# VH-VL binders against UPF0166 protein aq_448, part 32

Target 1, 96 residues: UPF0166 protein aq_448, of Aquifex aeolicus (o66756)
Amino acid sequence: MKEVLMRIYSSKEENLEDYINKLFEGGIRGAVVLQGIAGFGKGREFHSEEIEVLSYELPVVIEVVEDREKLLNFLKENRETFKNCYITFERVKVWE
Short names: E, the ipSAE of ESMFold2; O, the ipSAE of OpenDDE; V2, 0.75 times the mean of E and O plus 0.25 times the DockQ between their complexes.

## First folded at step 14 (VH-VL; framework fv_ofatumumab)

Design q2 (from p7 with heavy chain D57Y; at its last look DockQ between E and O 0.62; V2 from the best seeds 0.00; counts 0 for: pae E 8.9 > 2, grease 21.6 > 18.9, SAP .519 > .496)
Fold by OpenDDE, look of step 14:
Structure q2 (fold): chain C 96 residues (1-96), chain A 120 residues (1-120), chain B 107 residues (1-107)
Amino acid sequence: as target 1 above (96 residues)
Amino acid sequence: EVQLVESGGGLVQPGRSLRLSCAASGFTFSDYWMHWVRQAPGKGLEWVSYISSSGSYIDYADSVKGRFTISRDNAKKSLYLQMNSLRAEDTALYYCARSTDFWSGYFDYWGQGTTVTVSS
Amino acid sequence: EIVLTQSPATLSLSPGERATLSCRASQSVYSYLAWYQQKPGQAPRLLIYDASNRATGIPARFSGSGSGTDFTLTISSLEPEDFAVYYCQQSYSYPWTFGQGTRLEIK
């Protein structure tokens, strides 16, 4: 298998449960959710804990290591769920 | 240089079968999803089928489901389309095309096509 | 399936003129829209992907814009080699679908 590290960037905390559920239901081997303390996205809007109003929209990164082909198929079937997310892929070697 | 070369087209009567082939070179064939896209004479483009890198995931346009079978041999860097129960409306130039994008998806490389004519 | 409708069916212009081609989707495809150029006897060539990204080797005079349901391909100043048929294609959901094409011809 050819594993990749997929990172899903989102500022929508309310969608996290849906993201994780879709990954789980899709048979993805695992996922980790990371909370950022600050960041900015496509809209060039800055999010930080220092801004009270924006404290509920901190950047979130979901990391997944899985077979490239499996992830590609997964994303093709779940475009609507991740429509507002920024997604990157990086080749990795897995040592199990 | 990326190259895709289709073959196997011809003239057949309705109800008959053909098998198309696409020979790939110039890239790591087993890393890419492959597609068949066809174009009827003087008409537009119609997606027909895709097959994932290893062949684990496949789908078809409704117009060919149950009649066409897509497959690949990564060792031979070849893509295939078995076409059964051919109909007049299957008459078209058949392209093999490569899809590279993880998310959006588009056809960045195409073959020259092979012509399939179904006529009584 | 998502239906893509291109307009106009035929566009007659002269070299040096600006060409504007439209592609409308029956539902939102967000930015999952590509444009292709096809000349007689040739396979389609990718021009634009993700609505606004120019493919490798494509001249700067080609540009794409739009999101959701309305998309535009613009050729700022037509060259003789630009007269061809242009197709839009969505990859938001399967089946992937193409527009019916716009023929750009010499006036």
Scores: ipSAE 0.145, ipTM 0.794, lowest interface PAE 2.5, mean pLDDT 91
Fold by ESMFold2, look of step 14:
Structure q2 (fold): chain C 96 residues (1-96), chain A 120 residues (1-120), chain B 107 residues (1-107)
Amino acid sequence: as target 1 above (96 residues)
Amino acid sequence: EVQLVESGGGLVQPGRSLRLSCAASGFTFSDYWMHWVRQAPGKGLEWVSYISSSGSYIDYADSVKGRFTISRDNAKKSLYLQMNSLRAEDTALYYCARSTDFWSGYFDYWGQGTTVTVSS
Amino acid sequence: EIVLTQSPATLSLSPGERATLSCRASQSVYSYLAWYQQKPGQAPRLLIYDASNRATGIPARFSGSGSGTDFTLTISSLEPEDFAVYYCQQSYSYPWTFGQGTRLEIK
């Protein structure tokens, strides 16, 4: 079994609830949402907690650890949902 | 050296069946997704099907869905395409191709192809 | 399904000239685009992946650019062996599709 760490880079404004619902409905074993306190994306507009009122545009990262082929199938079946996300993958070893 | 060798092509009548094989060598076959891509005489390329490393995930182009079945045998390092209910439009050179990485859908190695001709 | 339209259908040039081949997608494929070269009687050969990355062993005169819907393959100075058919291919969405090809021929 090949396990990977997937990170989905997004923002709270970018349908975060829908992303989590899709992950749950897709049978993904779990997801953790990390809220960034500052950052910028492809547009290079800087966002930070100190600047943004109500912080809806702050970056978030959704982290998932799952089987490689399961994640690939999930992303292919939900490509339209995640097409605006920057997604990275890393090989990991899971301690059980 | 990565090698992919297709076989099993031939001349068949419409409505009949044919099974293609692809023998792989020079790489860890079980780590890669495998594909069939075809090219009608004098025409461009058409993706036909893929099968994941373990064989758990499979998909087909709409033009062949329900008629073609892809499979693999990782112990024999072999890829297969069972082609049922063949039509004249299935006439093509059929390539076996390998995907280059987990998340990018491009074909870094191709076989030389096996010819399938469907005609009366 | 995503349609890739290549232009021109045929490009006639001389060795040493710069070739520019275009591929247009019917909707955004982001950077999920590859380019292949195919010579008569041979299988396709991967040139460019992810829109702009040159595959291993491909000469530096080949370069890819673009994102979204508009992509370009450039050959900076044509060699005699570069006269072939070129295909673009998207892998953003099922089914993966190819353009119809651009034939690069000697003038």
Scores: ipSAE 0.007, ipTM 0.658, lowest interface PAE 8.9, mean pLDDT 86
ESMFold2 (binder alone), look of step 14: mean pLDDT 92; pTM 0.937

Design q3 (from p7 with heavy chain S56D D57Y I58T, light chain Y94W W96Y; at its last look DockQ between E and O 0.50; V2 from the best seeds 0.00; counts 0 for: pae E 10.2 > 2, grease 20.4 > 18.9)
Fold by ESMFold2, look of step 14:
Parts: structure tokens; C-alpha cells; sequence
Structure q3 (fold): chain C 96 residues (1-96), chain A 120 residues (1-120), chain B 107 residues (1-107)
């Protein structure tokens, strides 16, 4: 078994609800949404908590720890949903 | 040289079982997703099943779900297809195929096929 | 599941002529499309992957084009060994599916 940490970079304005629903329906054993306090993406436009709170433009990262093959199959099955997301993978060791 | 050699085909009666094998050589078998693809006499190609490189993930064409089971033994570099409750429409030449990478389903290497004939 | 429809079903041409084979998907498969050649008594041979990339060892007379739902395999000048059945295959979505084939035969 090879476990990975998958990170999906998004914002509160994006399709966050759809992403979480797809992860849940896809049998992913768990996901955590982390809120960033500042950042920028493809447009290179800077967003920060002090500016974006009312606009919901703050960056979020969805983190999933799961088997690599399971995540790769999941992303292939849900290409339409995640095709515009910035997604990274890191190999991890999971304690028990 | 990449080689895939199928075996285990034959003539069987409807309702019976048969187990196909595919022996792989010339590549690191455990790095690749493997597939079964079949071809009925005089007909086109039909994807049957895949198995992930670890063996943990499988899926099947609707026509064989619940009757066929794909498996692999990475230590023996072997792929298997257990076919239960065989029907006349399962009559085909069964190919073992390798994906071009484990994301993609493009089949760059195929075996010669093994023939399964289901008749009463 | 994604249905691939190939046309024509049979294409009769002479050596030296240009062959144009079509594959239409029931929904977008983007560029996740491959082409295979199959001769009698032989396993299929991968010709084109990702819609337009030649597989290793495939002659330059074979080319693929298209994206989305409409794809074309072109053989610029037919050789005697090119008379065979050709299949397209999508790998965008499970289950993977093949077209019904185009039989390229000598006139």
C-alpha cells in the first residue's frame, strides 16, 4: 500500500461544496479543509484575510490522506469536477 | 523484449467455469496496470476488466460483473481471469494487455490471445 | 458509458491512395483516444495514442487528429500491409470502450 497526501488548492468562492461532496461519494476515507490566511493562484492576484473575509476569496486547501491508486482512480472518475484544480501529491507514512 | 502469453482457454459448457492465465516477461510487471480484452468471432474488441499495479483495484464491463474475477500475482508476474457462470456470448478470443502507463488505458502490448468457446 | 462510432464501416481503396477513417464519441473524451490496427490472426497493434501521437515504430504515413468528439486517422499513402481493421478506443472514462471498427480493404 502506498499512502499519499493529496492537496487540492481552491478558494471559498470556488466549487468547494461540490469537491467535498464528490470526495465523500467517492468513498475517500476522510478530508480536511484548511483555510489559508493569504495567497495567490493562476491569476497571480494576491488575496489575504484582511481583505477577502466578506468576499469569500480566501484560499483553502483540501487535504486527503489515502492510498495513491485509490486517489488516482478517483481523480480519473471525476475529471470534469477537478480539471481546473491545482493538485499536488506527497508520499507519507501513516502511523497505525 | 516485452511478452505476454495467455493460456487456459478451451471448450466449456454454459454455466461452467474456466480460469485464464497470462504470463508476463521483459518488463517490471508490478509497475503496470493489466487488462483483459476480448473479441468474439468475427466481431470487434470489448474491454473486459482491469487490475491496478498493486492488485487492490479492479473493475469490469457490465456484461461480466459478478461472474468474472481478475487477479494478479506480482511475484510470479502472472495475470488471471476467473470466469464463472459462462454463457454462449462469452465465446471469444481473450487478450491480456498492458497499459502504456498506470493512468492511461492505451494498450501498447498484447498477448496472442487464448480462445474460449462456450457451447452446449 | 461512452459510445464510439466509426465510419465508414468498410473502406475500399487501392495501394497509394489516402485513407481517412473517422471516430465519433457520444460525449467529449478530450484527447484520450487511441487507434489500433488489427490484421487477421493477429493481436491489435497500437498506432496512435492521445489522439495524435504515433506509438513507437509506427511509420509517418499514419497520423491522428481531432479532440472532443470527432477524431480522424489518416494513412497518407496506403501500403499493401495497411489493409486491415482499425479500431478507435477511449480511455477518458470507465468503462474503456472501442469503436466497432473500420475494415480497410483492397479494391
Amino acid sequence: as target 1 above (96 residues)
Amino acid sequence: EVQLVESGGGLVQPGRSLRLSCAASGFTFSDYWMHWVRQAPGKGLEWVSYISSSGDYTDYADSVKGRFTISRDNAKKSLYLQMNSLRAEDTALYYCARSTDFWSGYFDYWGQGTTVTVSS
Amino acid sequence: EIVLTQSPATLSLSPGERATLSCRASQSVYSYLAWYQQKPGQAPRLLIYDASNRATGIPARFSGSGSGTDFTLTISSLEPEDFAVYYCQQSYSWPYTFGQGTRLEIK
Scores: ipSAE 0.007, ipTM 0.658, lowest interface PAE 10.2, mean pLDDT 85
Fold by OpenDDE, look of step 14:
Structure q3 (fold): chain C 96 residues (1-96), chain A 120 residues (1-120), chain B 107 residues (1-107)
Amino acid sequence: as target 1 above (96 residues)
Amino acid sequence: EVQLVESGGGLVQPGRSLRLSCAASGFTFSDYWMHWVRQAPGKGLEWVSYISSSGDYTDYADSVKGRFTISRDNAKKSLYLQMNSLRAEDTALYYCARSTDFWSGYFDYWGQGTTVTVSS
Amino acid sequence: EIVLTQSPATLSLSPGERATLSCRASQSVYSYLAWYQQKPGQAPRLLIYDASNRATGIPARFSGSGSGTDFTLTISSLEPEDFAVYYCQQSYSWPYTFGQGTRLEIK
């Protein structure tokens, strides 16, 4: 198996349930959701809890460790769901 | 140098079968998703099928689904396309193509193609 | 499936001129759009990927732009070897689809 760590970056907290459901339904091993305290994305919009008047959308990162091939197939079938997400892949060794 | 070489094309009657092969070299074949893309005479390009690196995942264009089967032998660095129940509209030059990466899925390397002609 | 429509069908120009080719998608493909060049008797060659990135070895005179549904391939100054058929292709959703092609011919 060629496992990778996939990170899904999103500022859309409202889509988290959909993201997790898709991962679960897709048979992905597992996923962890991390809440950031600040960040910015492609639009160069900065999001932070310290911004009182602006958007309160904080960055979210979903981490998944799974076979690379399985994840590729999954993402190709779910492009619409993750269309506004930034996704990275990193090689990992899994110790079970 | 990356190289893809198709073979197995020929002239067949409708309803018959052919098996195409693609021999890969110059890269780690087992790391790449592979595709078949065809081009009817004087026409454009049509994606036909893909197969994942290990072969665990495959899919097909609706026009060939149920009739064509894509497979691979990573030890032999070979890609295959079993074509059953051939139709006149399957007449085309068949290319094997490599995905650029596992995310974008663009085709960065192509073979020279092998010609399939289905005619009564 | 997503339909890609290219225009014009045929473009007649002279060496040194600027070429502008269009590709329109039936729905948004975001930036998941590639351009290919195909010369007679040859396999397609990848020119542009992700709408605006030149593939390895592609001359700077080739450039891609656009997002969503409207895309453009530009050749700033045509060379004799640039006269060929050009296809756009989307990789946003299965099945992957190609445009019908634009033939760039010498005037």
Scores: ipSAE 0.303, ipTM 0.826, lowest interface PAE 2.1, mean pLDDT 91
ESMFold2 (binder alone), look of step 14: mean pLDDT 92; pTM 0.926

Design q4 (from p2 with heavy chain S56D D57Y I58T; at its last look DockQ between E and O 0.15; V2 from the best seeds 0.00; counts 0 for: pae E 10.8 > 2, grease 19 > 18.9, placed apart)
Fold by OpenDDE, look of step 14:
Structure q4 (fold): chain C 96 residues (1-96), chain A 120 residues (1-120), chain B 107 residues (1-107)
Amino acid sequence: as target 1 above (96 residues)
Amino acid sequence: EVQLVESGGGLVQPGRSLRLSCAASGFTFSDYYMHWVRQAPGKGLEWVSYISSSGDYTDYADSVKGRFTISRDNAKKSLYLQMNSLRAEDTALYYCARSTDFWSGYFDYWGQGTTVTVSS
Amino acid sequence: EIVLTQSPATLSLSPGERATLSCRASQSVYSYLAWYQQKPGQAPRLLIYDASNRATGIPARFSGSGSGTDFTLTISSLEPEDFAVYYCQQSYSWPYTFGQGTRLEIK
């Protein structure tokens, strides 16, 4: 298999449960959610813990290691769920 | 240089079968989703089918579901389209096309096409 | 399926003029929209992807804009080789679909 590291960037914390559920239901082997302390996205809006109003919209990264083809198929079937996310892929070698 | 070359087209009667082939070169064939897109004479483009890099995932336009089968041989760098129960409305120039990358759904390279004519 | 409707069906212009082609989707495709150029006897050529990104080797006079349901392909100053049929295509959901095409002809 050709595994990749997929990173899903989002500032929508309220959607995290849906993201994880979709990944799980899609048979993805695993996912980890990371929360950033600061960041900015496509709209050039800066989010950090120092801004109280924005403290609930900190950047979130979901990391997944899975077969590239499986992930592509998954995303094609779930475009609506991840429509506001920035997604990257990086080639990885897995040692199990 | 990326190259796609279709073959296998011809004239057949309704109800008959044809098998199209597409020979790929100039890129790592096994890394890309591949597609068939057809164009009836004097008409627009119609997506027909896709197949994932390894062949594990496929899908079809409703107009060909149950009749057409897409497949690939990565060792031979070849894409295929088995067309059964052909109908007059299947008459078209059939293109094989490559996705721009493994994620996007656009077609950056096309073959010259092979003509399929279904007529009584 | 998502239906893409292009307008106008035929556009007659002269070299040097500005061309504006429209593509409307029956539902939102966000930015998952491409434009293709097809000349007689040739396969389609990718011009624009993700609504506004020029494909490799495409001249700067071609530009794409829009999101959601309304998209536009603009050719700022037509060259003789630009007269062809143009198709839009969505890759938001299966099945992928094309517009019916706009024929850009010389006046």
Scores: ipSAE 0.106, ipTM 0.785, lowest interface PAE 3.5, mean pLDDT 90
Fold by ESMFold2, look of step 14:
Structure q4 (fold): chain C 96 residues (1-96), chain A 120 residues (1-120), chain B 107 residues (1-107)
Amino acid sequence: as target 1 above (96 residues)
Amino acid sequence: EVQLVESGGGLVQPGRSLRLSCAASGFTFSDYYMHWVRQAPGKGLEWVSYISSSGDYTDYADSVKGRFTISRDNAKKSLYLQMNSLRAEDTALYYCARSTDFWSGYFDYWGQGTTVTVSS
Amino acid sequence: EIVLTQSPATLSLSPGERATLSCRASQSVYSYLAWYQQKPGQAPRLLIYDASNRATGIPARFSGSGSGTDFTLTISSLEPEDFAVYYCQQSYSWPYTFGQGTRLEIK
């Protein structure tokens, strides 16, 4: 079994609530949403608190620590929800 | 045009090692999961191993786990399979295959294969 | 490990006939099933992905159906070039597995 940190890069205007609901319903151990204060993605359009107040397109990162294979199977089961998301994985050690 | 070309096969004695290579061209190699799939003479297909696009994640069929190591060099657009402690049962045509995307494990492009024969 | 069982092992038919090939999974793979064709001396080629979608360039006479544990590849009117070995493959979970193959031969 390998524990990994999965990060889903998103924005507040995207399907954030749907992503969290899918994670919860899929039995994922837990998830945390972190708010970015500035960033940019594929379009290279800069997003910051000063610019995005009205649109709420500020960057967010959903972090999940979970078994790697469980996460991969979860993402396959929910392909339609996550197929265009920018997602990264990192190996972690969990203090338990 | 997507191309995958395997090399490094040959005749070896049981217990020896071989290293297979697969040269990729015509696509962004670093964006794709890569796989080895083998076919024993007159038999069906057996998935052997995968490696993630970054190279950080791998897994193996139980029949080869602990003996085979998959690796990749994204700068050289090359996939490798280090095969140690070879057995007669490893005799097969070894294909390099690309999956269609990270989450779709369907193999849309295959090489022609390289033959590994393990016999005394 | 998910076992895929194909039936029949050999199917003998003539050009113009309808071929029906079955693949059964030992547990649900949802729609994560692909079909491949392999001719002698050639690498496999992808026919169907996600159970029912034809790969680019695959003729309309090929169709896939099913979900869960029971899947079917249908060739509506056989052409001479369709006589080959066909494999199903699941991509739901590691390790990915193939069925043992169905040999479609000319009568």
Scores: ipSAE 0.007, ipTM 0.614, lowest interface PAE 10.8, mean pLDDT 85
ESMFold2 (binder alone), look of step 14: mean pLDDT 93; pTM 0.935

Design q5 (from p7 with heavy chain S52Y; at its last look DockQ between E and O 0.24; V2 from the best seeds 0.00; counts 0 for: pae O 6.1 > 2)
Fold by ESMFold2, look of step 14:
Structure q5 (fold): chain C 96 residues (1-96), chain A 120 residues (1-120), chain B 107 residues (1-107)
Amino acid sequence: as target 1 above (96 residues)
Amino acid sequence: EVQLVESGGGLVQPGRSLRLSCAASGFTFSDYWMHWVRQAPGKGLEWVSYIYSSGSDIDYADSVKGRFTISRDNAKKSLYLQMNSLRAEDTALYYCARSTDFWSGYFDYWGQGTTVTVSS
Amino acid sequence: EIVLTQSPATLSLSPGERATLSCRASQSVYSYLAWYQQKPGQAPRLLIYDASNRATGIPARFSGSGSGTDFTLTISSLEPEDFAVYYCQQSYSYPWTFGQGTRLEIK
């Protein structure tokens, strides 16, 4: 069994609640949302919390620690939701 | 034109080792997932192993775990299968096959295969 | 591990007839199901991916249907070159697995 940290790079305007609901309903052990205070993506458009922004464009990262095969199957089950998301996986050791 | 050419097959005795190669051309090899799939004489297809485009993620069928090692050299556009502790049931035609990405789980191009025969 | 069971094991038909080949998965693979054709002495050839999409260059007489656990490959009017072995394959979960094959033979 391999444990991994999955990160979904998103923003508040990307219907974050739908991602979280899908993770919960899909039986994923848990998820946490981390809010970035600044960042930019592939388009190189800069986004910052410290500059007053009147939109949901600030970066967030959804982090999930779970069994690798379970997460891959989950993504396959929710293809339309996640097929265009930027997602990374890293192997982790979970302390007992 | 996409081409996959396997080599390195042969007759070998049980317990010995053999290394298969697959030479790729006609596409950007480093962008694709690579697989080994085998077919015992007169039998169906069995997936053996895959390796991610960068080489950082690998998996194997249970029947070969701990005995076979998949690897790739993107500079040489080559895929390899190191087969140790060979058994009679490993006798098969071994295909090199390509798939596109995580969402596209099918083999769009296959080589012609290389034959491995394990017998005393 | 997801087991794919194909039926019938052998299907004997004449050119011009309709062929219906079945693939049943031991658990849902959603639409992550592909079909391959293999002629003697040749590598497998991709026919259908994602349960129902024809691969590039595959004639319209080939069609796939189904989702979940039950899948069908249909060949509407058999041509002489269609007599071969057909395999289904799932890509929902590792390890990826193949069915045992259906041999489509000339009556």
Scores: ipSAE 0.462, ipTM 0.818, lowest interface PAE 2.5, mean pLDDT 87
Fold by OpenDDE, look of step 14:
Structure q5 (fold): chain C 96 residues (1-96), chain A 120 residues (1-120), chain B 107 residues (1-107)
Amino acid sequence: as target 1 above (96 residues)
Amino acid sequence: EVQLVESGGGLVQPGRSLRLSCAASGFTFSDYWMHWVRQAPGKGLEWVSYIYSSGSDIDYADSVKGRFTISRDNAKKSLYLQMNSLRAEDTALYYCARSTDFWSGYFDYWGQGTTVTVSS
Amino acid sequence: EIVLTQSPATLSLSPGERATLSCRASQSVYSYLAWYQQKPGQAPRLLIYDASNRATGIPARFSGSGSGTDFTLTISSLEPEDFAVYYCQQSYSYPWTFGQGTRLEIK
């Protein structure tokens, strides 16, 4: 198995569009953006829909399924873009 | 203390089967990738197979694919290697090894190994 | 698979001397390179991971450097217990592979 599920934890405030564009331009097979209703990050700041002023900072998870080697190369080439992101990897089986 | 103890090695004829076991202790077994790595007499190291979690994530070296089956029992903290259709070139000391995580990719703990000899 | 080539095959040195071992990858493995020490009758022992990080309990005289395709393990001043076989290993892609080893022997 070579495919992995990569999850990028971020927020709408954190250059979400740039992340998606980089993934797309990098030839990644696909990405899905999931928005959470509440959460907190490294700064320990809590964000939720209850705070209208901070609604643009809702937690976001970008999920990507791609070959591990390709993702490693991608992240190496885009270190600056993703340097402050929390990223996890999980091996997955792809059914096509 | 992390410990890995292999067993099940022996002398077999080509075409026969053998099942190796590895007993783990001293850590949360289910959280780690477990591997088999072998070393032919007087030779280097060769990765054989890995298994993670409940067994949904598995892979093999091409040299053993279709003949060997890796499995684990997390409740028993045990790793297994079912070796079928054994060949002379499978003769080796078989190590059970742990790797820390998907990203790091190194073997931080090894067992003492169990010897498999395939000879007519 | 990614092929790792170690050099020299054998290195003969005396205690107190500096040892330099090389590992070259057939393609870039970035920093996903580990070094192991193996003594006769023993399992390999992790020395360096991620190219340059010493594993827990490894003496400071051991250091790793390099990235991409060229890596080096350095032992600044050899101790008698350092004479063994050393392997490099890449984890950039499966199958994970090892170098053929460098035997460090006493002169």
Scores: ipSAE 0.017, ipTM 0.713, lowest interface PAE 6.1, mean pLDDT 90
ESMFold2 (binder alone), look of step 14: mean pLDDT 92; pTM 0.929

Design q6 (from q1 with heavy chain D57E I58T; at its last look DockQ between E and O 0.09; V2 from the best seeds 0.00; counts 0 for: pae E 8.3 > 2, placed apart)
Fold by OpenDDE, look of step 14:
Structure q6 (fold): chain C 96 residues (1-96), chain A 120 residues (1-120), chain B 107 residues (1-107)
Amino acid sequence: as target 1 above (96 residues)
Amino acid sequence: EVQLVESGGGLVQPGRSLRLSCAASGFTFSDYWMHWVRQAPGKGLEWVSYISSSGSETDYADSVKGRFTISRDNAKKSLYLQMNSLRAEDTALYYCARSTDFWSGYFDYWGQGTTVTVSS
Amino acid sequence: EIVLTQSPATLSLSPGERATLSCRASQSVYSYLAWYQQKPGQAPRLLIYDASNRATGIPARFSGSGSGTDFTLTISSLEPEDFAVYYCQQSYSWPYTFGQGTRLEIK
């Protein structure tokens, strides 16, 4: 029960670069950005590639696998950055 | 209604083994991390062990590592604690407890406990 | 491991009075702190989680505060059923640990 998979749900307009930079600067071992083809958030607005104006608002998921305690500390130190993000956690077993 | 019922406690001599069981009901057992927490007579609470929802992850307090083994059967909605090489200091009321989630790590439901007494 | 130290060891009060219980961590646990109530012959009951959130069904007279290393459980006006032992517990790092408990007894 050491490592967890953290998923940060966001969009390109929601400071994606800042999120990645914070993760990097925070010494997080790695992060992967996944772009969804469609989705909706708290505002219940649907975003997809079919809507040209929304091309910059496609859903993005940032996946991170890291030690639980390290992530707890990281999120506490970066509360302001991630305060509006939808974040989920899942226990994972890392095979190295 | 969430319910946890421990069993398997008893009086044993040092060096012997016991196997505790916890029967769960009233919730989706396989969705929750489960724990054993013990309380020596007249003393406080001590976390003993956890097991993840699937059973793939386990860990133990240093005081029981190498001697105790936690396991679960999700089909039977049961939690187990195999206790080997028991010591006098293992004497306690053993609770099974449900974790609210693995992230928060709080115990929102507890069984009534089963008593383990290790004495020569 | 993170050591939680509760104070006072025993608190003697009367119904209607305000109770203040303290829990100090040997290192920061941020807000990952819970409070439990245990009555004689019963299992512990979760009162507060994440330092300040009341668990389901917990009366409003119970409140938690604090962050980092210093935490407080407050019972604004004691009811007869509130006299019990109270434990704090951290879930920041493994192994999870409990305080040694505060016994709240009737004066």
Scores: ipSAE 0.019, ipTM 0.702, lowest interface PAE 6.7, mean pLDDT 90
Fold by ESMFold2, look of step 14:
Structure q6 (fold): chain C 96 residues (1-96), chain A 120 residues (1-120), chain B 107 residues (1-107)
Amino acid sequence: as target 1 above (96 residues)
Amino acid sequence: EVQLVESGGGLVQPGRSLRLSCAASGFTFSDYWMHWVRQAPGKGLEWVSYISSSGSETDYADSVKGRFTISRDNAKKSLYLQMNSLRAEDTALYYCARSTDFWSGYFDYWGQGTTVTVSS
Amino acid sequence: EIVLTQSPATLSLSPGERATLSCRASQSVYSYLAWYQQKPGQAPRLLIYDASNRATGIPARFSGSGSGTDFTLTISSLEPEDFAVYYCQQSYSWPYTFGQGTRLEIK
């Protein structure tokens, strides 16, 4: 009940490597990057319909499952890095 | 009215232990991160430790890590500092302090402090 | 750890004068800086948070400014009760640290 799923909505062309590096350096249990096959974000433009090569602005979601207070402290310690990110939290139960 | 009252200080020999307590009243204790901050005689302020509102996250200044343990009992609205292997350098007035909010990290309420003197 | 250096160490002024106290950080703390007042025999009292916001109940004569590495506390017209020690504190990263203090003395 005290664990949460955090989702950071981003794109491949944003500071994705910086986000992952900060999560790793911060001792976060783990992170998974999910790549969207189509979508739109801040620019509200669809990608992949007319391009023979994938757009670097395709959506990605960074998912983290971690203790709620550890994540809040992590975000506080890294608030300049993540201040402009769209982030959601959901309660989860973790098996084991 | 928000109040923080420390106790448990005293004169103790090096290498011995003390346990400090901080009784909280006038606010929802379990909503706040709590801290210990100390002030050596004639010196400035030094942050010692924090504990998150649920108690799941703690950390310590390097000078006390491994020797001090912060804990809390939210049902009793109490904060504790177990101080082991005390050294002369730990001589100080020890305050408990409340953070204004967990993002900002400022101390809006402080206790009166309890004095720890380590000497033989 | 982020070191905060306060200057001057001692500031001697008279009631009615303007006091200007400085705090410099060893690296950027953005705006995550607070100021405290401590009178003899008392606990510290929060004056300013987030570099420039007055805490609840703090008189308007107290103001804070600055960002990054350089911060200033200004007391526009000193009252007798303002003669005390002032500390800055950063909350950008753990461990939170305090400056060494500026003693504001009556001339």
Scores: ipSAE 0.018, ipTM 0.694, lowest interface PAE 8.3, mean pLDDT 86
ESMFold2 (binder alone), look of step 14: mean pLDDT 92; pTM 0.921

